# Designs tried in a protein design chat: VH-VL binders against Sensor protein CitS (citS). Part 12

Target 1, 196 residues: Sensor protein CitS (citS), of Halalkalibacterium halodurans (q9rc53r339to534)
Amino acid sequence: AQTHEFSNKLNTISGFLQLGKIDEAVDFIQKERKIQQEWIHFFIERVNDPTVSAVLLGKISQAQELGIDVDIDPSSQLLTPLQERQQELLVTMIGNLLENAFDALLASGIENKKIYISFTDMGDDFIFEVEDNGPGIPPQLMESIFEEGFSTKEGTHRGFGLALVKKAVHELGGAIFLEEGELGGACFVLTIPKHE
Short names: E, the ipSAE of ESMFold2; O, the ipSAE of ESMFold2 at other seeds; V2, 0.75 times the mean of E and O plus 0.25 times the DockQ between their complexes.

## First folded at step 3 (VH-VL)

Design B15 (from s04 with heavy chain G106A M107F V109I; framework fv_spartalizumab)
Fold by ESMFold2-Fast, scan of step 3:
Structure B15 (fold): chain C 196 residues (1-196), chain A 120 residues (1-120), chain B 113 residues (1-113)
Amino acid sequence: as target 1 above (196 residues)
Amino acid sequence: EVQLVQSGAEVKKPGESLRISCKGSGYTFTSYWMHWVRQATGQGLEWMGNINPSGGSTNFDEKFKNRVTITADKSTSTAYMELSSLRSEDTAVYYCARGVRYSGYAFDIWGQGTTVTVSS
Amino acid sequence: EIVLTQSPATLSLSPGERATLSCKSSQSVLYRSNNKNYLTWYQQKPGQAPRLLIYWASTRESGVPSRFSGSGSGTDFTFTISSLEAEDAATYYCQQYYSYPLTFGQGTKVEIK
């Protein structure tokens, strides 16, 4: 129920941004999400794609509601225009990577939950990184985390998130990597070629 | 300083149970897996199992699955390993070790070891 | 179960000499998605807990002397001590963290003459 209301508000924000109504989007976010103005300014300056901005802002708001602290690398930028398919798949991948980080942190019981995000388009690739301070990925699970239906959660929380991310990034000629990060948890890096 | 401090030496009879504690300090206990590794006198290292202290999930070497229990208490930053139905072959030094996080450090910090002798 | 085979069992050398230790895996410990080898090397002196020296097959742990190095990929790994010191007398173990159960090699004992 609350998730439906959240989705509707995110769609409204995305709609304003897609129509170039940046001031209206900022005002709506400020009123509905109670996000600090600094977050809004960061995304307006650093991300040219309104849909990507809306998804990231929505996920950051969701993280805050869940008691998760989010930090974004200050060098992050996404200023290169995205092709329609790149945008569609990137939004899907971002959503799935962040949901996986949320799930890992909430299941962990860690008191000071943290997510670090970085993204860049300064080179030949779009690069997107999500790191958490959760328990990380055990060696055995690294073989299985990208398989359909895989989940570390009990019961009905089984999903296809990471398998879907691998499929999507592969379609774009890119790759997904598990890397060593500073926070000690899982660190996923997406690389997507700008031009193919 | 990051440290793991284990409980003291144990002398047991066959058929009894063993319980060893491992207290972490100087780091965020729930951010790292805790592993248990043993070593018989003059022999190599043998991995027994691990626990994620944040969620409580565990993994074991199949050889020990019916005899070993690993738990963790977040409030005291202490992990525990219990081994039941002891045999003379369980005579070994038992180590806890801070384990593989996604960063790939494997076992970067080890406890001092707990000597366990199983004899009648 | 991944089996790690170390050779030689014992290596006896003089200070200043180069020590080369081998570790062979029954299957690849290279994870293709991140291009990393899930293999570590430890040093264990008598009566002491093991000490981590190398992780990711070739990355030296902080505070470990530069004379220690690791190399190799997939199934064949080498640990090298470029110039032996007296304090390097120990048993050295490789360990894989690619798949459960985690496994160790049988160890190579390095003796200093």
Scores: ipSAE 0.000, ipTM 0.452, lowest interface PAE 13.9, mean pLDDT 80

Design B16 (framework fv_spartalizumab)
Fold by ESMFold2-Fast, scan of step 3:
Structure B16 (fold): chain C 196 residues (1-196), chain A 121 residues (1-121), chain B 113 residues (1-113)
Amino acid sequence: as target 1 above (196 residues)
Amino acid sequence: EVQLVQSGAEVKKPGESLRISCKGSGYTFTSYWMHWVRQATGQGLEWMGNINPSGGSTNFDEKFKNRVTITADKSTSTAYMELSSLRSEDTAVYYCARGVRYSGSYGMDVWGQGTTVTVSS
Amino acid sequence: EIVLTQSPATLSLSPGERATLSCKSSQSVLYRSNNKNYLTWYQQKPGQAPRLLIYWASTRESGVPSRFSGSGSGTDFTFTISSLEAEDAATYYCQQYYSYPLTFGQGTKVEIK
């Protein structure tokens, strides 16, 4: 029920942004999730794609309700127009990476849960990075986390999140990297070429 | 200690290309961005671009697009900057600098010694 | 792009005097989500690479003497040296990390009489 409610709210926000109704989008988000106006204006200024903006704002709102501190690099931007397929797959990848970070942090014994997000498009690629301060990925699991059916959840259901991200980014001619970051948890970097 | 060591001085003619290296030591190379900044003699600092060694993703100032290439080799903890189609106005000291990313500071806290590049006919 | 304007261009003072340097941004570098100003200050002595002194507009880098301080928010920033020492003769640059491309001010040269 939570996911359906979230999707409905996301669609409403996306609709307002797509129609250029920025004040209405801001008002809707603030009423529902009490997000600060400055966050909304940041994304409107820094992200040209309304759907990507809506997804990121929705995920930040979700993180706040879960008690997770989200820090976004203020130099972040996605100003280059996305092709339809790039947009669809990027939205899916962003959603899966953030949900995986949420799940890892909520399953951890860590009191101060934190996620760092960075995105940019000033080079030849769209770049999206997510890092958490959770337990990270053990070296022996680094290859298996991208295999279909692997899950960081308690194992009651099959997971496809990271496998779907790998397939999606490869379809776009890009890559996903699991790297070391300063926060000590998992650090995922996506690179997607702007042009074919 | 943490340090960045750059390759030696270059003398080039207009139209040629240059390649400068920057080797990091004393820290986890992939945890920090690497920036390239240049400075003409007696002039101010000018940001050229950066790279995240943790994926190879790069950002450039638009004025250098199509001329600059920034790369990194994680196995040797070395970043590289190539600049093509050199002009006399590219005469400058070129610096690499480490960018603090996740710790809440985005300042460039460690700098290479600089590489002097002279472009003249 | 964000333009940073520093003043004065040159400041000539005696040892023990207070130096006050200005940096003005063409747009706000205050990230309201975390209430941080994405502005740094660097010191550069002749023939040397720049040295980071201050980040977050007012936080001193480790090892930087307490006589150096930064203040301000949004578009107006000040860098202060409370009591000049001979070793402080240098050019000082402000720089923003709020938006790409990253930009520097043109610098203020501090000379000791």
Scores: ipSAE 0.225, ipTM 0.686, lowest interface PAE 5.5, mean pLDDT 83

Design B17 (framework fv_spartalizumab)
Fold by ESMFold2-Fast, scan of step 3:
Structure B17 (fold): chain C 196 residues (1-196), chain A 122 residues (1-122), chain B 113 residues (1-113)
Amino acid sequence: as target 1 above (196 residues)
Amino acid sequence: EVQLVQSGAEVKKPGESLRISCKGSGYTFTSYWMHWVRQATGQGLEWMGNINPSGGSTNFDEKFKNRVTITADKSTSTAYMELSSLRSEDTAVYYCARGVRYSGSYRAFDIWGQGTTVTVSS
Amino acid sequence: EIVLTQSPATLSLSPGERATLSCKSSQSVLYSSNNKNYLTWYQQKPGQAPRLLIYWASTRESGVPSRFSGSGSGTDFTFTISSLEAEDAATYYCQQYYSYPLTFGQGTKVEIK
């Protein structure tokens, strides 16, 4: 939930005040204000599509609730206007890639869970990269993870997210690639042509 | 040994196209961005663009829009930069340089090619 | 685009002297999320490709002599050579990788007397 972070911030502030740590409470408020302002400025300056901004902010909020650090590369930008269908499918692909990373990290038991996001549109393509520090994708599974119904989850649950991403990017004339990441986990790269 | 080796010097006429190659060795080619930077005689460095060899996605400075094409061939670990509609002001030394893909190129250009001298004159 | 302004244009000093070079950015290159400055320094000798010396404003690249250092944050950055050697005669460039297009300063030429 998006409001969970604010409740936690209020609880932290209340805790400092109850313990008579007034200076710490003030410092916490000032640090939170600075981070929030810089974050808002980032999206205002770097992303011209309100829907994409809303989805990314929502996913970052969700990740924080799950104890996952999400960092967006500061060179990221999305200033080229999106066609309606490009926007719809891009939002879906971003959501599915981040959900996949969340699931992998939560299942891994890794203490310091991290996701790195980068996106650019200065060439002929919209480019989105998502990297995690999870266990990565075994080489023998690299092709099968994009097949409908593929899942490594226990029970009767089946994964469709990556298959949906591949279908969506193909519809837009683009491609998805999987590489070994610098963080030690999976790294997915989406390329979508601006002009078809 | 990590190394980038570029193709040799070029002499071109205005209106022609230029194509320079940059072959990487000693590292995993797809784990790094490949950037192109040029330097006119006696002047500073100018970033032209980059490519992620994993997928072939590119970025470039708007001033080269419609003239620059950057490609990569994973099988030969070679990146290419093509610049079309050449002008006399494109006379420069052209460098390829690798950058770290995931950290916004935090090490930026840690390995550079030797440079390719390009002269554009009639 | 982010504009980087280097000063002075030229420094002429003797071996053993301290060189101090400035690089100023038109906007902050400090990223609040990770508290890192996306600013690098390169050395370029005549007829050679540039060489990376400093990244993240103050982190020295492996193999780079300790006499080279970087400092600063946000918009104001300094590159220092604590005791000049004859081999340090070169042009030094700062570069930002905070936003596209990537940009370089115009360079500071360090000459040894």
Scores: ipSAE 0.555, ipTM 0.770, lowest interface PAE 2.1, mean pLDDT 83

Design B21 (from s04 with heavy chain G55F S57K N59Y, light chain R32S; framework fv_spartalizumab)
Fold by ESMFold2-Fast, scan of step 3:
Structure B21 (fold): chain C 196 residues (1-196), chain A 120 residues (1-120), chain B 113 residues (1-113)
Amino acid sequence: as target 1 above (196 residues)
Amino acid sequence: EVQLVQSGAEVKKPGESLRISCKGSGYTFTSYWMHWVRQATGQGLEWMGNINPSFGKTYFDEKFKNRVTITADKSTSTAYMELSSLRSEDTAVYYCARGVRYSGYGMDVWGQGTTVTVSS
Amino acid sequence: EIVLTQSPATLSLSPGERATLSCKSSQSVLYSSNNKNYLTWYQQKPGQAPRLLIYWASTRESGVPSRFSGSGSGTDFTFTISSLEAEDAATYYCQQYYSYPLTFGQGTKVEIK
């Protein structure tokens, strides 16, 4: 029930953005007082896909409610048009990567929880990066976190976890990596080829 | 309060099998790995294996493979360790310990231990 | 498997003295992706379960007195008790969680004279 309500709100926001109704989208979101106007304008300018924008804005709102600070690299952009399947899978992957970061930070008990997001489409690939300042993923667990049925969140549908992200990115001919970052926690990098 | 409570002491004969339970409370059972560690009298700590209760994945020290079985019951928040073909060298205190899923810093909560004596 | 070697085997000291314990790993337990050492230190008193004291090689567990500290990186680690108290008489174990199988050092027994 709550997932349906959230999805319906994202559809409304996506609809406003798709129709160029920026002021209406801003008013709708700000009325809930969860997302600031600056975030809405950033995404309208830097992300040309309304569905992807709506998902990211929704995740920023969720992070705010959870007491997590989100920073987005100001050079980030996704301006290349997405094919329908790329959009569907990218939305799913973004959702799962951010949910996993939220779960890791909440489980850690750390003060000053922080997530850093970066994304770009300037090269031959769409690249999406999520880094947290949590405790990180132990190397002995690296294979387990990508195995089918492993989920970072209890009660997720069919394991909306890293296994689903790996499957989705593989379908698009891309890859997911765990890399070094400045925050000291987990740093996941997702790459998707732009042109088949 | 996070707590692990183990089943009571066991006395076994060589060739028999052992089953120890470890019940977790005060935390989300499926979010943490459960480890089994033993300690022979006057000796050091020896890691036996672990289980992810969420999807049943297990890892073992090779010296125990073919004899050790680790399982978990999500509905009762209880992990089990079974050791077959017991030898006198298996006489030890057996511990369960809550481990890492995402933190990577080892075993932060331990059961009280189960004393196991294997003798003819 | 990663082998952890602790020294000395036994350390006998008086209250107020500094205890320094060594743990050496057969291979690096430093994970480059997060720049963390996957090494812990435990205290075990007779008849009790082990108690986690230090994780990430140098981070004190909540509730652990400040006289306990850990240092080192990669393959060479040190555990220090700055001013030994009578209650610190115990065996101390290092343990790595970098690679399966997880392994413990053989322990250093700290005795109060």
Scores: ipSAE 0.011, ipTM 0.535, lowest interface PAE 9.2, mean pLDDT 82

Design B22 (from s04 with heavy chain Y27G T30S N52I S54I G55F S57T T58A, light chain R32K; framework fv_spartalizumab)
Fold by ESMFold2-Fast, scan of step 3:
Structure B22 (fold): chain C 196 residues (1-196), chain A 120 residues (1-120), chain B 113 residues (1-113)
Amino acid sequence: as target 1 above (196 residues)
Amino acid sequence: EVQLVQSGAEVKKPGESLRISCKGSGGTFSSYWMHWVRQATGQGLEWMGNIIPIFGTANFDEKFKNRVTITADKSTSTAYMELSSLRSEDTAVYYCARGVRYSGYGMDVWGQGTTVTVSS
Amino acid sequence: EIVLTQSPATLSLSPGERATLSCKSSQSVLYKSNNKNYLTWYQQKPGQAPRLLIYWASTRESGVPSRFSGSGSGTDFTFTISSLEAEDAATYYCQQYYSYPLTFGQGTKVEIK
């Protein structure tokens, strides 16, 4: 559900109208409609799982509200049917990776915040990638961020969320990878076998 | 300057398998797409599959499913393509090529090609 | 899968002439979220690997001569060589990277008389 996000968008529109900023309210509505139409079309054609589609669309909307620009690779697809446990854990992992990216970007103070998402299932594995343009992960911390209870002086969310992702991916017999990405921030990749 | 260097020519019989290597140098290849593309004599280019070497998981065209295996060793910056149950129709020049993941840039660096002949 | 159709199959011209090559896609390769066309052009000379010339339909790769250009959007794309040189004799391929599997056109062979 996206009740909180929907309420926030309504509050933004109401705010513009109350301040007499009619042109800005209209522009906001038109941009929102266009983005939703493009993403709905994409997900209908490329993702054969309504729950995964709903989670991704919800996270894209949340990112837009936070001032974060999200780009999904147009070659992305998820057409192989997911088993119930795979679906449950995949949506959990997607949610935690994106929340961690949001937190890192918001804490960074950079002006042009970006997230790149890619996913494929053409081979023997489901592959899901999230990259941000934040400060990245110091090399000294790359292994420790997956430990339960890991934190830096500014927060604990990244350690907790990533520990959950590592646990979930290992339950499915998969793997998680972390590298410094082309956008200059962190790059996380999940691989999940289609069988077993 | 980035370069991709492929293994040498192969001559195979139907039913055998081949394995071609593609070694990167002069830049970051492990976090880029490494594509495999083939070309039969006098024919056009055919995409086979790709891999991001650092993650070790691959995509491939369904027509090669059950025959193609794409792998990589990030420590040596080397990608591999193995094709099994060879047929005479698999006679072609096989190329590896690098692709940029995020920007949709295309395949900007190509290997020199590996000639493969499959005949009885 | 997305099918790319190139025309003409062969183009025979003299040095200094303009070459115009077509590539048509069975479905749009325009990604509306970033307003970019995921279409690339390559040059391949006999016995050589392909060389990237144009990406995002109209952006020229670094080091590629200015006589090469690309245009078009959605399903209809054009590749142009404004003034042919002898070194331009090659087969030219379009390729889409919008959707898996990645696909190439069948190629247009440019011959210099």
Scores: ipSAE 0.474, ipTM 0.746, lowest interface PAE 2.7, mean pLDDT 83

Design C01 (framework fv_spartalizumab; at its last look DockQ between E and O 0.85; V2 from the best seeds 0.00; counts 0 for: pae E 2.9 > 2)
Fold by ESMFold2-Fast, scan of step 3:
Structure C01 (fold): chain C 196 residues (1-196), chain A 120 residues (1-120), chain B 113 residues (1-113)
Amino acid sequence: as target 1 above (196 residues)
Amino acid sequence: EVQLVQSGAEVKKPGESLRISCKGSGGTFSSYWMHWVRQATGQGLEWMGNIIPYFGTANFDEKFKNRVTITADKSTSTAYMELSSLRSEDTAVYYCARGKYRSGWYFDYWGQGTTVTVSS
Amino acid sequence: EIVLTQSPATLSLSPGERATLSCKSSQSVLYSSNNKNYLTWYQQKPGQAPRLLIYYASTRESGVPSRFSGSGSGTDFTFTISSLEAEDAATYYCQQYYSTPPTFGQGTKVEIK
C-alpha cells in the first residue's frame, strides 16, 4: 500500500524538477517527514538529471522507513546529460542494486544497517558504486547472483534484479564487478561509457 | 605490504609525449582507484586523474583535458599516465598513489615519484 | 575549486618543542550527513613521496606515532606535533577530498635546529 503512494510522490518530485520548479520540489519534500531535507540540496547542486535525482531521493526515503542508513559520498556528481536510453537503464540499475542491498540487510538481522553510494562522471564514463555492511556474497554464489532467476530461500530477492543490472550494463557497453567493500559487505561498482 | 614502483626519470622536448608506469605489488590492485598527482617546480601538489584498473576507465582534472590519458593493465598490475603536447610548465615530479578506500580521494600508498624535465 | 591556505610558510623549532600548523579552507569541508571533515594531512621529506598521517581531520593513519594529531572543523584546521623529533623535519600538506578535484595546501616546512 505504501508503494503506490511512494511512486506518486516520486512522480510529483520528478515533475517539479523537470519543469525547473526547484523551489516547489524543495517545498514538497520539506513537507514529507520521511525524506531527509539535506539530500535535496545535494541533488540540486550535484545531479543534473531530475529522474535520477527522484529515484535516489525515493530510495533514500524507502531506506529510512526500513531502518537503513544511506550516505552518498560528498564528492559525487552526475553533471553530464544522459541520453534517453542511458537514463532509463541507469535508473533501473540504481533501483535494482539498492533493492538488492535492502533485501540483504533486512534478511541479515544486522542492527546497524548501512549503505554507501558514490558516483562520478569526470572522465569518459559514468561510474556508480553501491556498498553495504551486510554479510556480503559467499564466494560460491559470486557467479550465480547475476544469473536470471537466481534467488535464495532465506532471502527476499527473486533473482531478476541483479540479472537485469548485468543485462543493462552490457547493453550500454559498460561493465560491473562485485567485491567485498570497506564496510564489510557487498560492493558493486559499474561503469557506463558516455558516448557509443 | 602494498608497494608502488614507478618508471625512471625522463627528459623531454616541448611538443613530445610523456608516458610513466606505476607497478603495484601486494594487496588488491585492480579494484582500487589508482591516482596520479604531480608536483611542479615552484608549485604545490596537483591531482591529475585516476583509474580503476579492472575497467580501464579513467577520470581526470579538466585542466588536462585532451592532454592526459590514463590506462592500466591489470594482468601486470601496472597503471600508466601519458601526457601529450609537453610544455616547460610540465616539468615536475609525477607520483602515482592508491586511494585509501575505494571511493576515497585521499592516498595511503605512493610511488617513489618520477622526475620529468621538459627543455631544449 | 576549494582552496586550502596553510600557515606559517616555515617553522623552525628545537627537538622536544611543540609544532602547530594551520590549514584554512575557502569553504566548509564538513559533511553534515555524517558529521565528518574531509581533510587529510601528509608529511613529505626531501626526495620522498608524501606520507598519509591524518584523515577525516583527526583520525590517525595506522602506524603513525601518537605525537601527530589533527583537530578543527569546517574551514579551520590544525595539525600538531606534540614533541618534535629530528626525523620530523619535513614539509606538511593538508588536502581536501570533500569535492572534486581534490586539492592541496601550499605546505608548511618544519625545520629542526
Scores: ipSAE 0.655, ipTM 0.820, lowest interface PAE 1.4, mean pLDDT 85
Fold by ESMFold2, look of step 4:
Structure C01 (fold): chain C 196 residues (1-196), chain A 120 residues (1-120), chain B 113 residues (1-113)
Amino acid sequence: as target 1 above (196 residues)
Amino acid sequence: EVQLVQSGAEVKKPGESLRISCKGSGGTFSSYWMHWVRQATGQGLEWMGNIIPYFGTANFDEKFKNRVTITADKSTSTAYMELSSLRSEDTAVYYCARGKYRSGWYFDYWGQGTTVTVSS
Amino acid sequence: EIVLTQSPATLSLSPGERATLSCKSSQSVLYSSNNKNYLTWYQQKPGQAPRLLIYYASTRESGVPSRFSGSGSGTDFTFTISSLEAEDAATYYCQQYYSTPPTFGQGTKVEIK
């Protein structure tokens, strides 16, 4: 559930306070705040675009509330300036890829939910990767998941989210790849040329 | 088991170009980043660039950007690195390398290396 | 880019002795968000490609003998061979993967007397 990990954190704090363990409660709160501050510092250093930074930080905060652990490759960088349309479509694509991963993980019942993100602008393209450790996508559905209104009976997929991603990446002259990840989940990789 | 097999040793003259192949087997090729790393005799290792074969998208260390071309052929599971305008300082062993993770930056699998000598 | 400096350049020891190698980074490679150090150690024998031994500063790769270990954090790292064996004669390299481009130390050559 969306607030399950947050509720557990509140119960932990309350438990410490009920037992008179004030120092333990304070330590727990300070540790949680420090983790968020580390992400903010990372994005200030590695992502030049404030809108993309805000979307990524917002999605990481949302993942934490959902009990999903997000790892971002520390070598990730997005320092090349984005054109306004690139920025608009990139935030749409990032948002929808991450929401797809959230939905798949929450529907799966997997206990140790993880998402791995990497991105780079070292070459002539912007490259983004999003991988989860969820149930993955059956091979026979891999093309269909990009169609408008796609959904599965047993799984949770956004009806229009991945279709929007495919449309957005193609508008920018890029491409998207989907395959089963090493952890058994879905792995999406997209590329966007820096210049049209 | 993933295996990387490189083309054989080359002797080149200054100003020429070299082209090294790296054929992967025993695993998925197209979605895994393939890296190129070189080592001059008695020196440390130097990362040159990489490629995602599925897209043909390559990245380069700035030091090599104007001289290095990295490509891949998915149908033969082979990556290629070309280095132009060779100098004697380009004498080195050239490696292709790959991690167990698709976008990994440390390397579990290495080719056997290709020795390149640049001399007049 | 991040510069890695290894010491000593050469280490000559007898079988059974403890080998201790240092790797110092010009910038921290500790990723505070997950509390992991993005540093690897490789072994390279003459005429061979490097072999991955340790990643995340202290995690052994599968199949690597337990006599190999790594420790340290931030900018200061140590690689240890607890009881040196003849087949451990090689050059050892550290590598950071915290920032692009990935960079390597210049190596420490371990010789068996």
Scores: ipSAE 0.503, ipTM 0.774, lowest interface PAE 2.9, mean pLDDT 86
Fold by ESMFold2 at other seeds, look of step 4:
Structure C01 (fold): chain C 196 residues (1-196), chain A 120 residues (1-120), chain B 113 residues (1-113)
Amino acid sequence: as target 1 above (196 residues)
Amino acid sequence: EVQLVQSGAEVKKPGESLRISCKGSGGTFSSYWMHWVRQATGQGLEWMGNIIPYFGTANFDEKFKNRVTITADKSTSTAYMELSSLRSEDTAVYYCARGKYRSGWYFDYWGQGTTVTVSS
Amino acid sequence: EIVLTQSPATLSLSPGERATLSCKSSQSVLYSSNNKNYLTWYQQKPGQAPRLLIYYASTRESGVPSRFSGSGSGTDFTFTISSLEAEDAATYYCQQYYSTPPTFGQGTKVEIK
């Protein structure tokens, strides 16, 4: 799959070349290859589902372009095969949780933007955690952020992503938890039973 | 300050089950992974499993998966570990432990330990 | 799972001496994505629970005296007590948290002569 991240990287390389900055273009390409190769090896060893791997790789690339540092707990694993519906909905949930974190961090004044990801399938559930070091969510809004159309932004923007996450997790018989992260941002944890 | 207080020492016979409690105080309980680690006399430490109390979802090391049950009661801020079909090799000190981060795998806070002796 | 081997088994030293403990891992615990070593050192005194001293191989936990330090990378790690005090008599364990399950070394007992 082709994403905005890939197109933006090609435009960056093209820009360096058009400005005659060949060393910068080479450095950019080599940096991207090294980072991508290290993540590919990680996912080959720790994630048996190629679709989930592709989504996570795409989001890592997007985070890098946005100046957001992504740290995945090295003990993370997803080795248990996903059923087709679990895969579809999990990809949707992971994507929406990460986009929510990107939006929160980009709207903040925080210098060193970070996202922490952890996941495991050691028990009877698949468990995923996404935490950012952004502004977090006020306690009085914790429940309502999952409602369709909820938004803390002025204007016409509406948030549908977290409502989709709640609907998806409910369909799979799982649960989702939101709390203030240890770094002051939002921490989302979701669980999905392996066999319902 | 986070504190973990475990139930007292137990003496068991082979074939019985043990059940150890770990009560947390001084911080948020339900959203933090609670881990169980044991230490046989004169031997090293061995991770057994964990739980996130909010969901009641537990994970286990494969070698204990058939014999260990880990549960939690959010209303009393207490985690429990049960080990069935006890053998003399299960004689150990059993610890509950957690990190200062929710899903941390290194442990800042430890219970005082529960000594369990399994003998005929 | 990752096996950690500590040496020596016992180290008997006088107060003020330098204690050097080794921890060797069967697999690298260096995480390429963030260049951190996922290795921890604990102190356990007789009759007590372990106490966290060092994480990420070389970062001291808050409140841990500066005489305790860690170094190394990949598969080879060292824990040092620069000037041994009587209260440092304990067993010291390394632990990896690079992969699940987390595993511990068998310990190095530090005794005061």
Scores: ipSAE 0.516, ipTM 0.782, lowest interface PAE 2.8, mean pLDDT 86
ESMFold2 (binder alone), look of step 4: mean pLDDT 90; pTM 0.933

